# Ledger of designs, part 78: VHH binders against Profilin-1 (pfn-1)

Target 1, 132 residues: Profilin-1 (pfn-1), of Caenorhabditis elegans (q9xw16)
Amino acid sequence: MSGWNAYIDTMTAAAPSIKRCAIVGAADGSVWARTEADNVFKASEEELKTFVALFNDVTQVPAKGADIEGVHYVVPRTEESLIFGKKENTGFFAVKTKSAVLIAVYEGPNEVAAQVRKAVESMQTYLNNAGY
Short names: E, the ipSAE of ESMFold2; O, the ipSAE of OpenDDE; V2, 0.75 times the mean of E and O plus 0.25 times the DockQ between their complexes.

## First folded at step 12 (VHH)

Design wc135 (from wb9 with K61W; framework vhh_6fv0_2)
Fold by ESMFold2-Fast, scan of step 12:
Structure wc135 (fold): chain B 132 residues (1-132), chain A 123 residues (1-123)
Amino acid sequence: as target 1 above (132 residues)
Amino acid sequence: QVQLQESGGGLVQPGGSLRLSCAASGFTFSTYDMYWVRQAPEKGLEWVSTISYSGSNTYYWDSVKGRFTVSRDNAKNTLYLQMNSLKPEDAAQYYCAKDYDILTGSFGEFDYRGQGTQVTVSS
């Protein structure tokens, strides 16, 4: 398979608890690929532009939280090029590469979140090594 | 102690079937997505299948899709892989895993992988 949708498929296969995900441009939040149909990722262009700008200074994010698909998530902490949030039984992981931001929204307990994070971080490593 | 114990492997003829089991202990099985991976002689580890923590979502490597079915019983902390229409290419040591870097198609040493169960396909 070619195209950015192949990477979406790879992430969701690696962690089936991912409910929705997208690959967006790091500069502007433009959508390159996303889950479709029953799992369509619904964030607006304005929201994604605001979200990717959070990576300009991740240390400020825990004080403010983050919004994805109109849902406000508490961000307990950030790491290098990683923002993750929680809201009860749902959460997200977002990682930045040179050119992209990968966002995965999941549902499940904290142990499930660990697998989602691994899938997202593995794709981050893969894309960085590929020059993206 | 996190422990995974695979069983059910054996020798089958091409076109035959086997059912693999993985007994998990030392962690809350029902909260983890689980994986089946395999390693053929002189090859790296290859992802075979994934099942979500609830059992609601399953995914398969293209070469096994339609032939293999993964399932789980959270009350018994057990993962299963039903393998039908087995091919010589399916011969491998099969492992269940709690965590796996699936995107690279292989991984090195993995602490939560069990000892595995051998599947041989020959006449």
Scores: ipSAE 0.000, ipTM 0.236, lowest interface PAE 12.2, mean pLDDT 81

Design wc136 (from wb9 with K61Y; framework vhh_6fv0_2)
Fold by ESMFold2-Fast, scan of step 12:
Structure wc136 (fold): chain B 132 residues (1-132), chain A 123 residues (1-123)
Amino acid sequence: as target 1 above (132 residues)
Amino acid sequence: QVQLQESGGGLVQPGGSLRLSCAASGFTFSTYDMYWVRQAPEKGLEWVSTISYSGSNTYYYDSVKGRFTVSRDNAKNTLYLQMNSLKPEDAAQYYCAKDYDILTGSFGEFDYRGQGTQVTVSS
């Protein structure tokens, strides 16, 4: 619980184009850790509960998109345990582990998006291997 | 083809300073986050610093924070690392990279780094 901020720090160091991110519970969207202060991740409890429920059937997500921090993102496609969205020069990557969902909001061109995805997927692998 | 060329290393006394440069070519430098990594004798690759594509966000390994400053000049396709208050533990081969995984300590599938520049710290 309290140590989860170290994983946020690792992700932002690995992909400094991440503007805001969070690690939340897969069952209820409860926040375990998030970026704070100037980079505060602002999603409401209700929004996060709705968001993590999308992983129950990712095939439905492209038709309706996804909302994070009150912003509606177009979701062009989903992959197993991965939802990603785009809006102009911003986007997000969200991955599900056994117990958690990692969400990273970024800004920048396609090249930084690829670095953000790599960082989020590396953390997903690490947490799954740790039993989370 | 991606090319990265480091320079600026040398021998310095403890407490001294060096400025490393990395000249990039073969890709659109201004659209990539960049990394400085190092490899000391008898150690694996160690992440040192990252800088976002725009230069607005910088991050540092705890042991270099406050002593090292990363910067970039997108007009010149050049990455810099200003190193102050150098310690013996900073002695290493320094590399710039555009593909580095901090969790695994690896460059990933494509090894996008130069030949490196050697930093030696001794009296």
Scores: ipSAE 0.519, ipTM 0.779, lowest interface PAE 1.8, mean pLDDT 89

Design wc137 (from wb9 with K61Q; framework vhh_6fv0_2)
Fold by ESMFold2-Fast, scan of step 12:
Structure wc137 (fold): chain B 132 residues (1-132), chain A 123 residues (1-123)
Amino acid sequence: as target 1 above (132 residues)
Amino acid sequence: QVQLQESGGGLVQPGGSLRLSCAASGFTFSTYDMYWVRQAPEKGLEWVSTISYSGSNTYYQDSVKGRFTVSRDNAKNTLYLQMNSLKPEDAAQYYCAKDYDILTGSFGEFDYRGQGTQVTVSS
């Protein structure tokens, strides 16, 4: 429906192990694009607003964890523009760009996690270079 | 050491079919997403298809959708590309790859692609 759906399509083609992903506004967590149908990304407006606000002070996140799609994830550590979480065999990577936050949820072993992280960081670089 | 070996290319007439294979070794094939990439004469690299590590998710470049099918056999460490209704524009050197970056059109840090297999489409 939107131009942003093309980035979701590229992301999932680049890392097909991503189960669900979304691109949301960094200021308010508004959804710009997300996976749909069998892979629909489900997160409330309030949850996304809370989640993107974590990037304002990432130092508190490892102590509290993070919630995505009503699932509580343990966050082992953070970097200034990266939050990642783990819950058993599932996890997520979230990266902040100038104006967006890209969130990708995956399921699988450490090798799958590494591939998803690489794809998310590649998209982050691409979007930052495009002015987003 | 990562090794990828493509095979199955050849000469076919327009409308013909070919099945490409890629034998993988030196890494845990079953935990990696895999890619098919092609390069036509005098053109750049073009992403063709991606398959998830489990085989559950597949993606295709628009011009090959409905004609090509990617699949894998994790027990045999082998990736496949079934190509039907081949067109002259499909003629290219076909590569399988472990960590291809679709956004930049480049292979991963160590370029873990195979030597490729040539597909020619002519009458």
Scores: ipSAE 0.452, ipTM 0.759, lowest interface PAE 2.3, mean pLDDT 89

Design wc138 (from wb9 with D62R; framework vhh_6fv0_2)
Fold by ESMFold2-Fast, scan of step 12:
Structure wc138 (fold): chain B 132 residues (1-132), chain A 123 residues (1-123)
Amino acid sequence: as target 1 above (132 residues)
Amino acid sequence: QVQLQESGGGLVQPGGSLRLSCAASGFTFSTYDMYWVRQAPEKGLEWVSTISYSGSNTYYKRSVKGRFTVSRDNAKNTLYLQMNSLKPEDAAQYYCAKDYDILTGSFGEFDYRGQGTQVTVSS
């Protein structure tokens, strides 16, 4: 297993309502690590390349929404390094670091969404401080 | 005010068992993921276990997996940690938390955590 799998394990322990997550390259969407088996993160290489390119201009994303694992999410607004979306009982948070994008898909109420966001932002800070 | 109060610690022989409880108040317990963390003398805070708001997903520190079981009773606003096959290295002050940062291994200042409950394991 890659060393990056330890960060996936840390994320899911920090916010156990995360259903699936991945750490991908910011330049090309290449998968560095992801949840596997029954919780496999299923986004294709093409979808991930398209998704990470959204961070080039996040102001355009609310008009278009975002696609993750073949599911179209409504994106109500964005922040400079954060895209988040909702679809019925599910949602996602995606954050960009210097060289990576971390994507977490979750299910649960608003309080759980807030905990997932905190975990994702904590990991973003950690990876940026590590030079990623 | 958010308040968490731990209980159930004590002195036990190696191989013994203890059941810890955490009584929560001041927030909607049933909608928060919860954590157990511990601190041995002269050591930093160490994550032990996490449980999802529904109780369906649990995670454990590798060294306690198979020996400890986290659970919750949302109707009673109570979090539990069943500790079996206790080892000397499990001796620590145990805390429950709703806002623990696993990556930094610490609580922030003014985190509303209780005084914890002491677990002592005699050699």
Scores: ipSAE 0.383, ipTM 0.693, lowest interface PAE 2.6, mean pLDDT 87

Design wc139 (from wb9 with K61R D62E; framework vhh_6fv0_2)
Fold by ESMFold2-Fast, scan of step 12:
Structure wc139 (fold): chain B 132 residues (1-132), chain A 123 residues (1-123)
Amino acid sequence: as target 1 above (132 residues)
Amino acid sequence: QVQLQESGGGLVQPGGSLRLSCAASGFTFSTYDMYWVRQAPEKGLEWVSTISYSGSNTYYRESVKGRFTVSRDNAKNTLYLQMNSLKPEDAAQYYCAKDYDILTGSFGEFDYRGQGTQVTVSS
């Protein structure tokens, strides 16, 4: 096995407000690891391929929004290698590394979002330093 | 800004129990996930447990599973760690945190740490 599930477990331990998450290939959106069972990350292969392609030009994303698990999120702004969105009391953070995209969907108020962002960005730094 | 005050540590024999408390102020406690971390002499920080803002999700270091229970009382802005079946390896200074990075094993920048609470396990 790839062992990528250990990174999913590390992110959810750091921020339990993450409801579902995945690590996918940056080139094609192929799933390397995702939350399963009651917290299964439900994005389709075609949706993930479309989503990771957004990182080719993040400046276009706020005008269009982003779709994850069939849910359309408003993306208020983007940063280099970071796309995040909100819909009511739910949201997501997605970050790109050298070869992966990490996606975390969370539920809770805005104050909780800061913890989720920190967990995702910490993993981004770790994976980049590890050559991913 | 953020103030965290740990208490409840002490000296116990192996197999004993202690209940740690962390009183929080300066932030909206009920909206933040909370952490227990520990540091033994001459060792780095070691993550022990995490509890979600609602209390619905808990996570534990493998070596403490089944022995430790984290809980919280959002009405009292207090975090707890019930420690049962204590082992010599559990002896450490225990800290609570709102801003802890499990991947790097460090507190967030400008975290104003209290003294923590000392747990000593000896026969």
Scores: ipSAE 0.358, ipTM 0.706, lowest interface PAE 2.9, mean pLDDT 87

Design wc14 (from wb9 with Y100F; framework vhh_6fv0_2)
Fold by ESMFold2-Fast, scan of step 12:
Structure wc14 (fold): chain B 132 residues (1-132), chain A 123 residues (1-123)
Amino acid sequence: as target 1 above (132 residues)
Amino acid sequence: QVQLQESGGGLVQPGGSLRLSCAASGFTFSTYDMYWVRQAPEKGLEWVSTISYSGSNTYYKDSVKGRFTVSRDNAKNTLYLQMNSLKPEDAAQYYCAKDFDILTGSFGEFDYRGQGTQVTVSS
């Protein structure tokens, strides 16, 4: 393995409509791995710390929305380990594992969104089974 | 109803080339990322390549990088896999898919993946 970057590579291979993504610590939002170069995930440390804290009470998120990479997303609903948002033709899915939060920002129509969600949830299951 | 029809397989010598096609119908092809998957005799399903809905992003299994090229024609609802420098290890039944879980090696539920097209590489 090439560390956590191998999971980023697998995620983008599973859903190429993901434009940028990251794996961050669930406790503090520290970046473990992210897309780089032309696809660099640009969220600040402070923004990520705020974002992962949303998983402490997901029921409050739809009323306020969520910010990722300085972009405010409308969050229509949440599930215990899933927050997703939409802004026009862009969106994100974020899922929490035992130790991590995976964040994937994508671009495309609703059919693409369904594929991205599936890829993110598959990786969530894989990482949970691997003890993360 | 989703339908996928693979074609273009055959018998080639090592180092030969084949072009596979996948004709799609029953869904809006241009809005789905698509997959090429293979299954060799006595082995499980193996991911080969992915192409984004727009064709802008492509990904390949390491062992086929530089030899295989995936492409699509959204106007014709057709997915392609150009296979060059074929090796005996590439011999398999090849499938296209609208829904494939790379981590578990599984097709999506309720999708008709097609019967596949057989690729044989021998002298």
Scores: ipSAE 0.459, ipTM 0.749, lowest interface PAE 2.0, mean pLDDT 89

Design wc140 (from wb9 with T50V; framework vhh_6fv0_2; at its last look DockQ between E and O 0.95; V2 from the best seeds 0.00; counts 0 for: pae E 2.2 > 2)
Fold by OpenDDE, look of step 13:
Structure wc140 (fold): chain B 132 residues (1-132), chain A 123 residues (1-123)
Amino acid sequence: as target 1 above (132 residues)
Amino acid sequence: QVQLQESGGGLVQPGGSLRLSCAASGFTFSTYDMYWVRQAPEKGLEWVSVISYSGSNTYYKDSVKGRFTVSRDNAKNTLYLQMNSLKPEDAAQYYCAKDYDILTGSFGEFDYRGQGTQVTVSS
C-alpha cells in the first residue's frame, strides 16, 4: 500500500457517508489510491483522464455534467478547484490540489453532502499545504 | 438551536464498560453523520468513532477498534457509544458532534458539542 491509502482512510472516516473515493493525478487521471474491498472505486482510467481534464475549464462543466464510475451527474455549478455533482440522493465532490484530484462519491441527504464537502476540502487544504 | 447533551460517563475499573448517550435536538439528527470525540487530560481533541446518518457505516480509531461500538437511534435523536474493555488511556471527556473535522482535530465554526461526559478508568 502506498502512503496515499492513509489519506483515503482519513477521508472515509472524516465523512462516513462517503461510499467510495479516490486520489488521482491531476495531470493524467492516474490512480494513486482508492477505496477497495466492499467499496471499490470503479472509475476507469479513461474516464478519470477525461474527468480531471474538466478542471482545465470548470466553467463549461455545468452545461455538460460529469461522469464518474459510469454514472452521469448533474453539475449545478463549479468553483475554480471544485466540481460537484448530484444524482438523486447521491453525488460527488471533486477537488483539485497542486498535483492531485480528490474524488468522493457519497450517498445521503443534502446535510450529509455538506459534511462530505467539508471533509474533502479539508483534505484538499492539508495536501496543498504539504505540497501535493 | 442545535443542542447536544452527552451522558453516561463515570468511574470504572480497567476492563469495565460504559455506555455513553448523546441526545440531539435543534436539527434533523437523522440527516447528519455523527462523531464521538474525546479529550484526555493535557491532550488534544481526537476522534473516537463516526457513524453515517443512516448508521450503515461506522469507523473507529485504531486504539478503540473491537472495544467500542457506535450506534444511533434516529427515531430518538440519540447517538450511543458502547465502550467495553476500558483502559486507563480511554479516560477523557467525551463529546458528540455533528460538525467535526477529523483531519484538523477541531470542531466546526459553531463548535456544536455538548458539555461532554467524563470517563474515568482507574483501579
Scores: ipSAE 0.894, ipTM 0.940, lowest interface PAE 0.5, mean pLDDT 95
Fold by ESMFold2, look of step 13:
Formats: C-alpha cells, structure tokens, sequence
Structure wc140 (fold): chain B 132 residues (1-132), chain A 123 residues (1-123)
C-alpha cells in the first residue's frame, strides 16, 4: 500500500539503526506495510497473530518473552501500549495504536535503542491522533 | 557539554560540490545515530540525510538522493556530508544534529545541533 509504505520510510529514516519494521493490524496481525527487498520483515502470519495478542495483557509478557521473525527475545519491560524485546546487540520496540501495532527491529547500543523508541513513539502518537 | 560544530559551507556555482564537516565532542559520538538538517531562508527545518551509529545505514531525502553522501569517522568524532551536483534549491543553513524528529520536523528537547554552516548556490 503506497500510503502506508510512506510511514515505513519515515520510521527507517527517523531511526536509521532500525533494520526492519512493519505496521500490522492490532486485531489479527495482518501486514499493512513493511520494509521490503534487502531488509524484508519476514514474520509469518501465525507469528504476527500471536505477537499482537500480547497487547491484550502486557503484564504477562516479561515472564515468557516474545517471538518475532523466528527470533526469541527477552522482554525486560512493557507498558500498556509498548513492548521492548532484547537479544544480544539487537532488539525490537513494538507499540500499539488504536488500530495497529508498529514493530521496529534494530541493532545497536542502548543509546540507539532510546533513539529508536522515540521514533516509534512519535509515530504512535501521530497515528493515534489521526484515528488509527 | 555536548558540542557540535559545522564547517565547509560556502558559495558555489550550480553543479558544484562542497564537503561539510561536523566536529562532535562532549558525548560518545560512536553510539548515536546522527542527522543532517537544513533550513532555507523563511522556510522550516528539513531533514537531509541520516546515518546510523556504526555508519552502516544511510538514508536521504528524495531531492538529494544520488547527489549527497553522508559518512562518519567514529575515530575522529566527525560527521561528513559530501554534496555534489548542487542546485539553487540546496542553498540553506546546514546543521548536524544528535537528535531530530523527522516526523514532526523539529529538534529534540535539548536542541542538540551545531550553529550551522551556510551553503549558497548562485550564478
């Protein structure tokens, strides 16, 4: 979708240490847009359905972690609309809006993770204000 | 104290080239993504290019893609912007920044940027 792809471009430019990202439906994990080509976001439909359901009760996620793109992440912290996953020098931030979940997979130190979180939260706010 | 200092601006003819530099100090340069941003007279801020902390990922605004190249030397704490095939539309004050929100078009809470360097393209 050309309109949703612009948001993917904006997120990757906003935090260039994002390696892959996607916007998926909050209800079922359907992919609205994702990074493509050399940086394809390659999570399966079943994985995404399971992933977005984690937002139904984020307090349970730290005990079990989260999987995305076939990679298991430790989840040291959640907030009602945010899940942070970590594995080695990589991680992800996922945020929920009214209709969607934004997922950004990054690589880098904690300073970069903070920059990625700010970029993803800025987009979350923008989409929520637009009714998404 | 975070300090960023841009240099390398000047007056060039259309089609000319400039290389901008940004000297960084007061923070661990190699662990931050960095941004080039510009402001033309009476215009808002506009991102130009971004580069990941390691230098492995770079992105460009469409209007400069193929003409500008961002790079960094983490050993020298320096960010660079090579600008080729310059157009009158590229004339602006150029800033390097430690934090910039592309979506809102604004610098971060502490406005970590340099004083800028002027690029003028004419004749």
Amino acid sequence: as target 1 above (132 residues)
Amino acid sequence: QVQLQESGGGLVQPGGSLRLSCAASGFTFSTYDMYWVRQAPEKGLEWVSVISYSGSNTYYKDSVKGRFTVSRDNAKNTLYLQMNSLKPEDAAQYYCAKDYDILTGSFGEFDYRGQGTQVTVSS
Scores: ipSAE 0.465, ipTM 0.772, lowest interface PAE 2.2, mean pLDDT 89
Fold by ESMFold2-Fast, scan of step 12:
Structure wc140 (fold): chain B 132 residues (1-132), chain A 123 residues (1-123)
Amino acid sequence: as target 1 above (132 residues)
Amino acid sequence: QVQLQESGGGLVQPGGSLRLSCAASGFTFSTYDMYWVRQAPEKGLEWVSVISYSGSNTYYKDSVKGRFTVSRDNAKNTLYLQMNSLKPEDAAQYYCAKDYDILTGSFGEFDYRGQGTQVTVSS
């Protein structure tokens, strides 16, 4: 699929408190699209490969936490296709689709976190329905 | 209870300007990203503009970019939309919302949106 940047733009409009986000391959963590310039998403290939592998058994994640962009996040709980973490006023939501993982790093209070989660889950549903 | 009250709509000529306001109460306004959404006759809901909780980030639908400006005053719990160079296709009922899904074009199930404010551009 070409034009994955359009989904990044849609995500940031849907939740403007997203600071950085990326769409990566679920099998290998390869980057399909990410925020650029002042909001560049800076995870390494090794980190993303490790991160997407967490979706093979999400029940193990709360005990270990998760690393994104070299930052260690506390993961309070997980759901079947959702990993989320918090570190002070920052956090992330990551959701798995059939072939992709969407990762959104945000900054803000709990109310903003709820809006980011909704946006990420809506995009997850949209992409799953589109066959991704 | 969440309350949102829009105002500032009216009848204008093409090329005219209007400033919409949304007064928010019943929730901590400064902690929510906010949306301006419109519904034109015989069309679905569409987003027009969004602003982050702090006011640092704004986004616009391509059709209004450069003509509309969203802003907020967190001390007054008020959201604004400055609309310049209005066109007939901008005629719609305008709503503010703290819970809107851009992908589905709908308000959240428990969104207590206001009554909206009508914008009419002269024939």
Scores: ipSAE 0.628, ipTM 0.822, lowest interface PAE 1.4, mean pLDDT 89
ESMFold2 (binder alone), look of step 13: mean pLDDT 81; pTM 0.809

Design wc141 (from wb9 with Y59F; framework vhh_6fv0_2)
Fold by ESMFold2-Fast, scan of step 12:
Structure wc141 (fold): chain B 132 residues (1-132), chain A 123 residues (1-123)
Amino acid sequence: as target 1 above (132 residues)
Amino acid sequence: QVQLQESGGGLVQPGGSLRLSCAASGFTFSTYDMYWVRQAPEKGLEWVSTISYSGSNTFYKDSVKGRFTVSRDNAKNTLYLQMNSLKPEDAAQYYCAKDYDILTGSFGEFDYRGQGTQVTVSS
């Protein structure tokens, strides 16, 4: 379909290893679209507002870690527009575009993590080129 | 080196069935999501189906939903596409792929696709 849900559908088709994902506003963490039903992305409004604010200074994040869906992740390092975390066999990748933040949660080995990262970065490029 | 070898194509009448196979080597097949893509004569490359590394999640192009089924056998490093109720518009060269980019419609830098198998549908 049209709208932001179409991008969630594209992301999950591109990387079916993604367990849950969302597209949220970079300014306030408002949910534009997310996976639903059995794959529902469960972050609260308060948590997402806190999370997107991390992109204001990503250099501080490795010292504190990051919380997604009530789970505290170790963040080993950050890049200018990328925060990623690990906890046991789970992880996430979050990338910032001009006006959005894409968050994808996965479970699996390093090969799965690499595929999820590639899909998230591809969508980041697409949305930036579309003016988002 | 990543190698993908498709087979199972052929000529079939409308309403017929074919089962395509893709034999994979040179990477840990069981940890990678896999793709079926096709290219019809004088048309661009189009995505057909995706299957997760475990086989638990499958996705399809709208026009093939209910007719095509993707599956995999990780013990045999083989990907399958069962095609039922074939239509003339399904005629194309079919490729299996690793790391296909659905957003750009491309295989990316290293072009991890096979040589393809031809599907022809005519009465």
Scores: ipSAE 0.468, ipTM 0.751, lowest interface PAE 2.1, mean pLDDT 89

Design wc142 (from wb9 with Y59W; framework vhh_6fv0_2)
Fold by ESMFold2-Fast, scan of step 12:
Structure wc142 (fold): chain B 132 residues (1-132), chain A 123 residues (1-123)
Amino acid sequence: as target 1 above (132 residues)
Amino acid sequence: QVQLQESGGGLVQPGGSLRLSCAASGFTFSTYDMYWVRQAPEKGLEWVSTISYSGSNTWYKDSVKGRFTVSRDNAKNTLYLQMNSLKPEDAAQYYCAKDYDILTGSFGEFDYRGQGTQVTVSS
């Protein structure tokens, strides 16, 4: 638990426009670590179980969108290990590793979105190389 | 073309203070998160601080927390690092960056990195 929180801290330092984020189990959506206090990531375990199951067939996600923290996001397209969405001036990036899913909710312009994506993908690469 | 110009470095005694500046041009400064990174002699790049595009969120390397303060003036396209209670271990070339990977300790593209400003801490 506490060890995984260090990755949350690293990801938010890499992209401080991330408002809330979490690292969850790919199989069941169980929370390994998340942002807390004023920026607590609020998704329920049931919502996260549903969300991680989207990675079983990402091609269907753009037609349905995705729900995170009770907010419905439009998902314009997906990649095999990446789902991203937009709603107004907020958005999210979610990436799947071997055993985890990283979810980052951000707010800001397109330039910030690109920086958030880089931070999330960098962490994805790091965790995959570490066997997670 | 993206340009970043650091200034404000110099020689100070332990316990002294310096204020670094980074003048940005060639991109919309106000829409990017920005980084301060440093490189000491014979060491790799080391992340020091990050500030969000709006200035609302800041992060710091553990060893500089409470001593360094990052800030920005979006109207002037300028990034700042106020360094107080400087220690010999803070001596390094300091860079501002628009693209820096904290996990790998590397800059993104060459043109997103300034020339740096040198900080020396000695008696």
Scores: ipSAE 0.434, ipTM 0.748, lowest interface PAE 2.5, mean pLDDT 88

Design wc145 (from wc144 with S106Y; framework vhh_7pa5_2)
Fold by ESMFold2-Fast, scan of step 12:
Structure wc145 (fold): chain B 132 residues (1-132), chain A 123 residues (1-123)
Amino acid sequence: as target 1 above (132 residues)
Amino acid sequence: QVQLVESGGGMVQPGGSLRLSCAASGFTFSTYDMYWVRRAPGKGPEWVSTISYSGSNTYYADSVKGRFTISRDNAKNTLYLQMNSLKPEDTALYYCAKDYDILTGYFGEFDYWGQGTQVTVSS
């Protein structure tokens, strides 16, 4: 629990198809906030350290995919501050800010994925403008 | 191979209506969710509407909700978009796409099988 949970609440309210999400440190993958209880984000500290390091060179990610919560996702492409993946009816969006990485795992078709991406990118913009 | 042929575009004044059609071939149309996507001058592709493979579920972008209606005829392998109360901001090339194309493009990198159909709304 931290003050950062308010930002998670804002994202999940904007895109109800988000099943689990977290805000982690960009440098080390330390958890600043995450969904809890029935929607607990289960990624280990070691997995998150590995995941945030992918943003050091996103061009390598589509060849290998990405692992979140022990699930391997196909990453069809990346953008400089965006990694997204898909596995059947499940997917994720992860965006990097100056100091943080936002990770949202969702379930549903591509149209709900678009809403999740919008929510995550809106928060990315807000945090960058706030100096994070 | 997948082929999608869009038609029905044209020039209308604000408040006008158009009906777009998409003729699909090269895949089992009735088993795929279908999409309408548009690309306005100077902007990237924007998702407009989705219809489930059975036709039972429809979804719309906030910018078109209440004005556009997506439908399909699985016996004719045809997708439709009824566009009412058109606005200048609806001016774009309109493409139909199946789930695969939306996933690969995801609003940035579309490999369109069709040429699109131009909709121009001006006063």
Scores: ipSAE 0.000, ipTM 0.125, lowest interface PAE 14.1, mean pLDDT 80

Design wc15 (from wb9 with Y100H; framework vhh_6fv0_2)
Fold by ESMFold2-Fast, scan of step 12:
Structure wc15 (fold): chain B 132 residues (1-132), chain A 123 residues (1-123)
Amino acid sequence: as target 1 above (132 residues)
Amino acid sequence: QVQLQESGGGLVQPGGSLRLSCAASGFTFSTYDMYWVRQAPEKGLEWVSTISYSGSNTYYKDSVKGRFTVSRDNAKNTLYLQMNSLKPEDAAQYYCAKDHDILTGSFGEFDYRGQGTQVTVSS
């Protein structure tokens, strides 16, 4: 029986440029699983609650940006179930499923972002099909 | 056929200014967010600035904020980057890009069609 951390491991194996990631509840931002130890995802429950609420109206996000782990990211655009941001050589992709929000923080040049997005969207599809 | 043609680069001393232009054709320019990205020799592509399709929202890389200003003229299908107080670290080939790659799921793989315009900063 694998816990939610098995999905974290799958994403990080598919996109090694992911530095930290988490799976959180879409309704409240409660952490279901996250990277730990040297790659611990450090967002507070309060910050995550604020972050998942952004999915209630993604069209407002580019004007305000988004905060993850105390870092303010520029959000150039959003899609219906996707928020992504950039700050210098750091970025994130966050996708919403029926019950969860997947957040992946990566570091590296823009060229690695495509691999990170692919990994996160593949997991989004899998979880939606599984009823999550 | 999407075409993006950058111009306005050159050699400038530290503290100097340059204004870059990007002429766009082959798509409805006024409906796309536009980006400036740059690449220094042997380095990866770096995002520099974003301007929304209407021109109402602008965003900048932290290290250029307050020094660079992005703008657009939708009637002329032209994007601009005003660069002030240039630093040696700003030396790079500059490209304009549209959000095609973002829409197709390849954020960071910007759709630039031109040769770019070279910015050299030296004393």
Scores: ipSAE 0.005, ipTM 0.174, lowest interface PAE 10.3, mean pLDDT 81

